# Miniprotein binders against Putative pumilio homolog 16 (APUM16): the designs that were tried, part 15

Target 1, 332 residues: Putative pumilio homolog 16 (APUM16), of Arabidopsis thaliana (Mouse-ear cress) (q9fie9)
Amino acid sequence: MANNNSFSMSTMFNTIQEILNEEPLTVPSPPSRGGYSLFHIRKAEMDIQRIFNFMTGSEDLKDDISVLDTGTLMWMASLMTSDCDYFMVITTNKNGSKTLQKLMGMSDDMDVFFFEAIMRLFIHVMTDKYASYVTIQGMRVFQQDKRELMYDQILRYACFLAGDQYGCIALNEIITDLDDPYYRDQLLDIVANNALLLSNDAYGNFVVQHVLKLRDSRCTRNIADKLCGYCVELSFKKYGSYIVERLLEAGDVPMATVVLDLLACKTEMLIRLARSEYGNFVVCKALELTNEILTADLFYGLVNRLMPYRHLLHRSPRSKIATILDSMSVPN
Below, E stands for the ipSAE of ESMFold2; O stands for the ipSAE of OpenDDE; V2 stands for 0.75 times the mean of E and O plus 0.25 times the DockQ between their complexes.

## First folded at step 6 (miniprotein)

Design q1 (from a13b with K34E R40W; at its last look DockQ between E and O 0.03; V2 from the best seeds 0.00; counts 0 for: pae E 10.9 > 1.5, placed apart)
Fold by OpenDDE base, look of step 6:
Structure q1 (fold): chain B 332 residues (1-332), chain A 85 residues (1-85)
Amino acid sequence: as target 1 above (332 residues)
Amino acid sequence: SPEEILKRAQELIDKARELMEEARKLLEQGDTEEALELLWEAYDLLYRAWELAYELGDPELIDEAFRLIMEVMRLLDEAEKLRKE
């Protein structure tokens, strides 16, 4: 009795929205009016504004960073990471993200502040257009112990990140940059294990496509195995059809898996697929790629099933399927 | 219309390619800061193109936009390395 824990992406989204909503944006209560003179408040406000302006200002920052002493940089790092809202304002800013990336790796002591802030806001950072690059940079320049902890978070939230507009790109970059085989393989295993879910997702499909492009034989096979029996259904869908086409291109075993699914389905379904908006490309590609000596049985299997219905396939002006089939018909 | 979205996405991609090519030339010249500006502009354009490609559900355009995003990211990393040297 395999517990199909159908981890629904919607359940993950809801749980994370609950987590994201359960962190009250504790607007830092204005520091209790203890005897800190208006001067100290103004100085702190001025310092915060100066840091913001520095971090989010135009790229003439090279000269400014080079002039800053290590103590000042450490102070800035401490201040900008002391408040989550303030850190998010900086890191989600295009220039702020760039400046953070520049500051990262300058000092291990400074990197502690950045690492801690990223870890506290990990999902928020990873699902932002600009802030995700701060994490990517951290994964490159931080000490190994910090990178490992970040990998643990990536692994924990991989499916969620894969389903996010910006998270999927960040995840793909991290997968590409991964120099640690252990973490890479785990991440690939998560993608493969969730291949059906991700292949049906608007953004997750992009992660599956990226992973297939890496041509990892183990991962590709595992994806094919997970999509086995679903290739026909996927091929009717926009993104699903593209995944199936990538599987056809991924090698003999994935190709055979797809073609066997096409051959196993009902004739009506196959003809519907061959006439469908997206599925026609899948069927066409399957014919094109199997038209080799080593895969002749698969090719003729498809041809034999489609040939009786070639007249129905001619009505699709964009379908090369009819042309392929007509080329195989011995002139009577 | 889908045709207008496609046209807009292609315009963004074409402009991003121009910026990337210009940035590459600037990097070869040692003009790293200007190259970085152009690459980040290209990145923004490509992201918009990618979003439009997803709205269309055009897998070829999605793939193209993504490939170019990855290339921009690579060029950004290269430019950042050159800037630290």
Scores: ipSAE 0.011, ipTM 0.257, lowest interface PAE 9.4, mean pLDDT 82
Fold by ESMFold2, look of step 6:
Structure q1 (fold): chain B 332 residues (1-332), chain A 85 residues (1-85)
Amino acid sequence: as target 1 above (332 residues)
Amino acid sequence: SPEEILKRAQELIDKARELMEEARKLLEQGDTEEALELLWEAYDLLYRAWELAYELGDPELIDEAFRLIMEVMRLLDEAEKLRKE
């Protein structure tokens, strides 16, 4: 089926990647060529180099940040955020990120510099291992009006971030930490509405799994509804199968949704799924979880479809399904 | 208490590391199905540890959990590739 959300996400993702690939992230190099040119370190370049050394230096140097006067700290904040390359060099450094996080929240006036730099470079910051924690710290310590603008950006780029190796972790932390119900519900809705696309992504599946583990009933229902009718297709796929397994574990209603999807396909397809590289784990988990008195109709629905093919299932790479079938009284 | 949360998170991480090491040995032996089972268990433990690390607000613990989640994902990809072969 055509999915306008999928089309929109793919287009936005490609556009953002093109922008990221074209932006420089390094400080200007000093003149390195020219016959007999004398390299001159201007006072401003000396000042930024000192700030770089301080921000990225050893932890013992930074133990006494609180003793620096407010004027010095304001000057540092202004200069390190004055240029995109300066900010990125500092924030993508492990020590630089930690030091910047210590400076954040100390002064609302100083925080304006950090906020504006983060917003200007939002995608670059959120997709970096260390710089993403600068944004998370800002959402913890900045004033409410800044936090709301940051959440707007999170909502805008949520699917792109979910597909990034560092962005997905940062997004999951934001989802966990988000206590504003207006923005939390919107973010959860974005994840649920794009669950099909995200469930098939190498990193996006972790975001879907994370929100399912929150056990937010509305979000879980929305994800199950969005994936209803696709569970068999997803179960044939590497990442999709993980999500279907998590839905089976998410509660009685999502479990029933998945099992009814499995039962809705022809027996031929169900057997193919049960013997497939990823789907066998889904079918096995469905049997294990429905094997209770309250879900007996679902359990025996699956068993009745699988039992005539028990011999074929024994020859599959995993015989857990066949073992479950063997433990039952079979008529023939 | 923060002490108990930290202890729990470290316990989960330690167990996940043990499972990952056992899974690596199983992959070398070609026992891909058992390795996958251990790796998915490790993944679940690491996500729980990550949740606890976030609750503590401990950046180094969050970083450690993140690194291990990335490694488990890499091992899962490797194990699935070997299973297909």
Scores: ipSAE 0.007, ipTM 0.226, lowest interface PAE 10.9, mean pLDDT 79
ESMFold2 (binder alone), look of step 6: mean pLDDT 89; pTM 0.892

Design q2 (from a13b with W50F I62F; at its last look DockQ between E and O 0.03; V2 from the best seeds 0.00; counts 0 for: pae E 12.4 > 1.5, placed apart)
Fold by OpenDDE base, look of step 6:
Structure q2 (fold): chain B 332 residues (1-332), chain A 85 residues (1-85)
Amino acid sequence: as target 1 above (332 residues)
Amino acid sequence: SPEEILKRAQELIDKARELMEEARKLLEQGDTEKALELLREAYDLLYRAFELAYELGDPELFDEAFRLIMEVMRLLDEAEKLRKE
């Protein structure tokens, strides 16, 4: 009874979106109609529009930012972060995101405003095309205490972010830039512990592939252990086949784990895999990488199982698997 | 340099596009096996370009690489369908 815990990342995404949508955007009640004349409202509106235009207008803002005094920059930071909707409009804009990234790290006092806004909108920022880079920059330039709080959020939502189109990118970048071993190891542990789920996901597979490329021996082994017994099944799948190939490349222990799964499966399944759209590449790569002195037993194990069925593997005169097998056949 | 990384990423994308176009022609000809090989190579190139886009923090370059990865995935799905027929 294969427990189809089809915990679809889409279901998690929908549930989190429901949670995020259930928090009423408390549109701050329009400031009570105290006697601020239409002039003050217009001035505030003009200032907001000016800030928006400044933040979103030109890429060459380096020169413009350098001319602004610290007080003006602080005021701008305060104003742009005072409203979540307004902040999101700026951060989700291509130029707005770039400008924010430039403003971040200029002053610790200014960074308080950016940090607070990011934390209030953390999932929204991390799952946006442009705004995610603001978070990435914050993780680089903010004070340690702020980065730690952001790491706590990343750890809490890591699987969700890994399954998101833009979140997976931000997560990969953050994993790469992590200088704190404590948070890095926790994040790698989350990826490894969820390796089967992530390996089958359209975006999560990129996180697993990225982590495997980092060549962290502990994490790589943990992923191999979690995928043990599933390598054949994964190899039939589009994303899974890439993961299995990365495991074959990741070192002797991961490679052995994959090959042992190939050797443990039924002969019919192995031949089906070797003939499959994606699995043929996995089997071919396993043969290629095991054709070394230190892994000769694994190589000959595969060869011996495949050799009786080599005729079924000749779909194309250029089948690499068939070519390898034919090269091992002593000419009678 | 950032400019060199950008150039390298673009070269990878351009080469991947060439492979994808050749793969499309091969699919039309019924050579699904060779098409799958080229699409896999294209995927690897695009994934590298994708990684370089991360290093640069360039959302546009990332989007291009990602879009092309999704197109490679579509072409792989098409190749699978044609192989089952």
Scores: ipSAE 0.016, ipTM 0.314, lowest interface PAE 7.8, mean pLDDT 82
Fold by ESMFold2, look of step 6:
Structure q2 (fold): chain B 332 residues (1-332), chain A 85 residues (1-85)
Amino acid sequence: as target 1 above (332 residues)
Amino acid sequence: SPEEILKRAQELIDKARELMEEARKLLEQGDTEKALELLREAYDLLYRAFELAYELGDPELFDEAFRLIMEVMRLLDEAEKLRKE
């Protein structure tokens, strides 16, 4: 058993355990200042309410920010990140997310508060519609040492995020923006190495499709290798068929991988695929893309398997495969 | 309501554990196709339990569900590699 894989899974478990063991703090703990505890609690709650109103308020907030001195902004950053609930209320609000993104990058000292809050709540932030864009902004504007730690977390949770409704969108945005080749290659490798699992997922398939659209030759080759032998199975499925179509379009080697999988199955299975709800589109695209002089062996391989059954293919209104076959002048 | 959510999450986890155990036996017997079916079902159950644990804010339940998700993902990778060979 690969102990490195086991250690990686244990590290993920430990990190998530730490994130989830935080209890919501509805009221700040009293400072160590004797008999002033009640006063400090009430003042902090009044101050956080003012911060909520400021952060979630007007769209034209840049002018409002410019009237606040650096000390006030630093104090606001400290207070809004002092409690997990405070931070999440602000970051999950549409305007709060936008305002926070504007504050990020203004001061390296202020960014420490935002970074620590994001890392503490990483999974919750990355799986939220609006809060995930706060993390994306941090990846754009934080100091390099913070960005590297955030990339480590992205790599760690990539497959989990890919399976989430909002996490997959955020992950694709990060993949698009990724400007560090070391982390880019690692993230692409994680997606490729898990391509079969992700391709069968309602949200993960969009991540696989996105990385194929990047036209990164290494990633595309790795995905094709991982999916080799599974293309027929995938082509029967709603999400899997999209992946196979993207592989067909990704280059000569991925296209050949798909077509050879199609040719390797029994003719009965290939005909079943060609008549199926999703697979007919894969077979049709394979015929269209191989109908070139340099890929003629693949094209005629498909045609020879399909031609004897073209009468069954005419009975499918979703398929233009029969039209392609009818246009052929292939000697028997 | 939180009590009902906890009960459902635990039922999903218990069923997933059962499926994972049977899948391990099938992998040892070389029946990789059936093992994959059971492991995919276990994954779906655990993912649902994980979502319920997140809704509850229950760190012990979340840890349990996530640990099992990591294990079933490892078993799925192993099973797929064996099937492809």
Scores: ipSAE 0.005, ipTM 0.255, lowest interface PAE 12.4, mean pLDDT 79
ESMFold2 (binder alone), look of step 6: mean pLDDT 88; pTM 0.873

Design q3 (from a13b with R40Y D63Y; at its last look DockQ between E and O 0.58; V2 from the best seeds 0.00; counts 0 for: pae O 11.0 > 1.5)
Fold by ESMFold2, look of step 6:
Structure q3 (fold): chain B 332 residues (1-332), chain A 85 residues (1-85)
Amino acid sequence: as target 1 above (332 residues)
Amino acid sequence: SPEEILKRAQELIDKARELMEEARKLLEQGDTEKALELLYEAYDLLYRAWELAYELGDPELIYEAFRLIMEVMRLLDEAEKLRKE
């Protein structure tokens, strides 16, 4: 997950192609020799170099954007988006991304250039550490018709993005920002309907965890329903156990769903889970959260299954289960 | 308050970094059980920091927390392998 501090256009483009399994991006050919044509092309190359330097330079100097007239800003927007390589070099640069975000929303006419570039390069943009925030900014500031088209693309690629190291972060930000019920509900439903697959993924599990933390009752119920019957299996797994812990914390009904799943398996399996490297934390959290008057039936269901085997649980690493059971070893 | 949230997130990240460094030293010494304890604590702190970073909408803080979470998970995997030795 370390970002390479040295940056090269050719290295960046090759990395993007490898991640997306796309053909290498082409660099524009230099113009052919011609009197008037060569002069115009030399000016354009100097102009784009100045724009690169401006866009990727120190953020401190960017406060001067407000003094540029609309014509200058339109010229900059058109040139930056005139070539896929120009746009990607700017947006995948930390400062370039930040500066572009400041330009977005200033003019609806200028935003057309940014929107078209983003949509043309959608997957490349959404799977980049910095460029993805250009898309996020567009969803904040563009006109509604553009935002709706962008949400359609998000819905289309949601599971792919959830499985990407940078895409999952961008997707979570978009989920947090959504206020349109149609797109919000559809995106949450896609995550919930794929919760089992995502919960087992190195990056997708963070998307499932994130939507559970939103505390949207409908989404939480849908996720609990889709994971019902799988909580023991998930709890043995590195990524799955985090999801089950989050589900336990998500509310009384999701908690009960998980605990009933744990109680539905054979005692031998429950003990194996309680002794396992990831499952012990799930069982411990289930005990802690059900140790209340209203959930006493769930709590004692677990205790009754675990207590006869507490000698095996003292040997479990980093487990509080034995401590909880020891506090219950005398008559109440 | 955004300033309070930022300070809290940074405190959680700083504490998690300390725990991760302690865990790395413990792994070198072969004390994998204590290393696992510290790494799990670091994960919980980083996850909370990550939630705060999303609340702020701070991309650099979000990425910082996320990267540290992935590093903790890598160290947990390393610790599990070493325990089996």
Scores: ipSAE 0.031, ipTM 0.464, lowest interface PAE 7.5, mean pLDDT 80
Fold by OpenDDE base, look of step 6:
Structure q3 (fold): chain B 332 residues (1-332), chain A 85 residues (1-85)
Amino acid sequence: as target 1 above (332 residues)
Amino acid sequence: SPEEILKRAQELIDKARELMEEARKLLEQGDTEKALELLYEAYDLLYRAWELAYELGDPELIYEAFRLIMEVMRLLDEAEKLRKE
């Protein structure tokens, strides 16, 4: 009785949202309204609106940023990052995100403000369409000490981010850009260790597929090992079938792992898979890729199991499997 | 070239959109099997477009491909539900 703890990514999301909601954003109490005249409040409000308009304005901002002195840019950075809600409004905006990415890396002193804001809002930034690219840019341009702290957060939330529609993209970009072998290997290990969970997830599957495309031999093998015994089940699913196809393409050891799972399953299940909507492509790919001298035993293993049922496979107009099998039948 | 990759990715997306629209019409007509076929083809095209978009590092194209993948997945789920009824 395998405890199908169907760890629902939605349950993780809700739990993390609960955790994120339990930390009261201690909005720093607005500095006590001491004698700031209505004029100072209006000036601050006007400055906030000007900054918003600048940050979210049209892309021709290259010329405008070049005209701003370092003191003004530092002040803007400080103001943008002083309030989490205000920072999120800018960062989640398409143009705001782009402008912020341009400002990042201009000054280490200015980057402190951006780093602190990103770290306070890390999950919110990483799970947003535009704001996630601010984190990606930070991972490129920030000082090493800041990048390390960001990596620690990425590692901590990697599975959660992998299951998010935007987090998975950002995670894939970060994996691609990683120049530090230590953090890269840890992140690949997290993906590999959670390969079954991620392969069954609507977004996590893209992370697994991306990692498989990197052709890291250790990670690919670890994924194959984690998916061993589950390849047939995965192949019935939309995104799972793509993972299994990528494993077939990833090299001899992953390919053999998949084919051995196909050969180990009950004949009824194999025929069901070969006739299934997604599984037919997996079985077809397995036949195509094993039709080599070095893998002949795997190929003939599949052919021999499928051949008695070729008549059932012909009824599936989409299946090249029948065509492959017919090509192997010696003309009587 | 980057321009050629971008063009190819856009061509794949455009073709996938056409297939998705045809699949919607087929679903309305009750031809669920043919609709599923087109939707799977659209999914494959969009996946390739996403790969190309990723190779380019074009975030807009990546997001377009992903949005369409999610839409195809939704349509596939709907079509599979209709096939069971």
Scores: ipSAE 0.005, ipTM 0.205, lowest interface PAE 11.0, mean pLDDT 81
ESMFold2 (binder alone), look of step 6: mean pLDDT 88; pTM 0.882

Design q4 (from a13b with K34D R40Y W50Y I62F; at its last look DockQ between E and O 0.02; V2 from the best seeds 0.00; counts 0 for: pae O 10.8 > 1.5, placed apart)
Fold by OpenDDE base, look of step 6:
Structure q4 (fold): chain B 332 residues (1-332), chain A 85 residues (1-85)
Amino acid sequence: as target 1 above (332 residues)
Amino acid sequence: SPEEILKRAQELIDKARELMEEARKLLEQGDTEDALELLYEAYDLLYRAYELAYELGDPELFDEAFRLIMEVMRLLDEAEKLRKE
């Protein structure tokens, strides 16, 4: 009885969207009119519309930013981040995102505004096509204390982000850019612990594949352990087959885990897999990679199980499996 | 160099597009197995381009690679449907 805990990433997504929609965007009270003298407001003849136009109008803002004084930039940053809706309009814009990324890291004082806005809108930013790059840039250029707080959010929502179209990309970039072993290992542990869920997800599978490509031996082994007993089932699926193929390539222990699952399944299931759309590649790759002296027992295990049914594998004249099996058959 | 990485990523994308187009023709002919092989190869090329785009920090190239990965995935799903019929 396979517990169909079909924890749909979509259900998590909807639940988080419901939670995010239930928190009234408490428009932070407009910063009290105190310290920015009317003079900074007058010199920055930039109204909200001018800021929007500046942020979204040009890709080559390097020259324009260089002409702005620090006081003007601080005022702009404050104004852009004072309203969540306005910040989202800028941040989700292609050019707005690019401009924000350029402004980030110019001043620690200015970065406070960007950090606070990102943190208030963290999931919205991370699951947007362009805004996610603002978070990625923040993870590069912000002070360590801010990055740590962002990591805490990433860890908290890692599975959710992994199941999102843009969140999975941002998560993969963050995993790659991580210079802190502590946060990196925690993130890898979350991916590994949820490997079965993520491997069956339309986007989460990219995170599993990405993590496997990092060739972290501990993480790779943990993924193999979590997928143990499920490799055959995964190999029938498009994305699952890729993950299983990556496990076959990841080293002797992951490879053995996959091959042992292939050997443990019913003969009918193995033949179905070998004839299946995606599973044929997995079985072929398992044969190819085990055809070495050190893995000869695994190779012959597969060959011996498949050989009686080789006639069923010949349906495609180009079946590499059939070719491998025929090469092993002693010419009568 | 960044320019060399960009060029390599674009070459991978271009080759993947060629494979995807050939795979579409094979699907139209009913050659689903050969089409699937090409689509998997295209996916691998696009994933490499995606990684290179990431290394460059080039969001446009990254978006292109991602979009094409999604298209390969769609074509693979189509090929699956045709094989079940």
Scores: ipSAE 0.000, ipTM 0.290, lowest interface PAE 10.8, mean pLDDT 81
Fold by ESMFold2, look of step 6:
Structure q4 (fold): chain B 332 residues (1-332), chain A 85 residues (1-85)
Amino acid sequence: as target 1 above (332 residues)
Amino acid sequence: SPEEILKRAQELIDKARELMEEARKLLEQGDTEDALELLYEAYDLLYRAYELAYELGDPELFDEAFRLIMEVMRLLDEAEKLRKE
């Protein structure tokens, strides 16, 4: 129970967590396996405590799930999804999440219980370290109609999830796994349309970075368009500077967008950026990438603005900008 | 206590709604810089309210805070577009 506070229902949740921390009720152990096992238990004797213990037990003991009959599994699915607290306690447990993922996809009838529970608790599940993988598994194994409803919810909550500690991780995994162009393009468009706000967010910036790493040219252009006019401001900031560096690397059009932003600001501001903790890396990369025949106007635009201040740039920490400028003044 | 947390969350939401309404008026007037300031403040208040609603386990309060966060983000996008034009 590594993340006891992942639920918003803390009072009721604490009571259930206390129950789960108790030793399980004993049943006769199987001769070769030891410990709690449902294969010896009559259906009439099943209770929620035994289900909790089975679902949250060690991964090695989960090998027995394949030997349970369908009626027992269906009964377990019904009971564990019958109460929001039961479902969340199981799914936010590391082993519970993994065991539930093994149950998913075994039967379409059983999957109805899991799907309905996930949809009722969608945001709570998606913002948990372990439970979010239950949703991701559902998107892989559920019938198409259920999967489409789940993607609609992802699209609806995408920006909220991007701003959450665990939601951003889950969202990035969903973005990586999406192969349906309809949902993939819509999700990428939502990220791009909100790129400025996300780029300034402690967790959202990782979603923007992830999307840029996909190298989708349409999405990258949309992000560049949304950040146009803001690249200098972003480059002063830890997270923003990483985004701007990724845009510089992403292709000729995004690179030109960034460099034109740099050239559009007053020389005083450009020098402050070039001397700054994060911005110096942006300016250096811009110089390195534009030092080509086709981008010579951009390169010399930057050089002409920076060269008169070469002395000040040497006073910064190990900045490569001054070294680049010095190489322009040394004849062969 | 749960009642105090609920009261605080509702106060944050109410304040955010006021800021958003004022920001909408400023956007219609073309005062985009002032609107952005109010919208970023509303966003911070709503995110705090969302955290409180999550802690309470109150689904209606949670849904309200979430819908308002999405609306503030939409208004921020509109304001930024107007700012650049």
Scores: ipSAE 0.006, ipTM 0.254, lowest interface PAE 10.4, mean pLDDT 79
ESMFold2 (binder alone), look of step 6: mean pLDDT 88; pTM 0.866

## First folded at step 7 (miniprotein)

Design n2 (from a01 with E11Q K25R)
Fold by ESMFold2-Fast, scan of step 7:
Structure n2 (fold): chain B 332 residues (1-332), chain A 85 residues (1-85)
Amino acid sequence: as target 1 above (332 residues)
Amino acid sequence: SPEEILKRAQQLIDKARELMEEARRLLEQGDTEKALELLEEAYDLLERAWELAKELGDPELIKEALRLIEEVFRLLDEALKLRKE
């Protein structure tokens, strides 16, 4: 049964990566040309080259764009979106991307061409450093019906985009810009539901960190719930430790989730964490915040577990924890 | 080189094992303070070995270093309990 299929994020990423790396299925054309003259083919190719040069070549494009009539703009939009390869060479070029962003929103009729091209090439556009800004611009300037279809695609591919080096950056900008409560909440729920996988991902961790910076109480609590039981193992990792520190700073409930994980782990693991390159910052912050917020049970729970091993903590130059412990009297 | 890292990690593990065995003997003799000192030294050596094992990317060496760290903590816990008695 399809319902019993186990899908992993790794499998999804591999499948989509195969799509992105797919070679063109172009085969030699048949001898019959269907009435098209060589003149018309060469004219179209020359016009595409002229558009490419215009879009990518000049710093003075502002003045050039302002004098173009609607018919010329429609012709340009139609021609540059006529082929996926042409659209991608323009959008993946730094200047081409910037120029295209300026053309978007100028005419609803013209925007239809850009929207349809973006939708056909959605994953390719969203995973490119410069082309991703074209999609972001579309979400800002297109009509609501088109923006909603683009949001649907973002929801569909959110986890894959979070795992991509450029997709994660674009996704974070979209999350910041997204004022629609329905799409915003759905996107935040997808991030929270996948928080453990994303927190362990080379790029997905930046999405989790970005969402936590929004200080959305519901989403932050959902992330804390999903990371419950894993806060110690995350704290040994560079970016995982940043996420755990964010949870400690996010209020009483997320802080308690982290501290309870610290209190539940083996003593060996807690001391190793306190002496580790990244985990020492987590344990230090946990002590500082539980003391500051007057959560005496959590604070003294940590102190009581660390205090017998303070000699090991003193032997670590990375840790300020020993200094904190030395300033404490033993609880009566 | 990876070979030099492996040799260094192995030397640290071997020294830690020696210290741990001496600490066990001292605990049996009631010399708790001396045992604690040796176990603290063994822990430092194993932590360095674990860092080198991670740098090398050797899963078996990482597992071995972690097993020994767990063993040092069992001995530390025993020594700390004896000191309170």
Scores: ipSAE 0.152, ipTM 0.659, lowest interface PAE 5.1, mean pLDDT 82

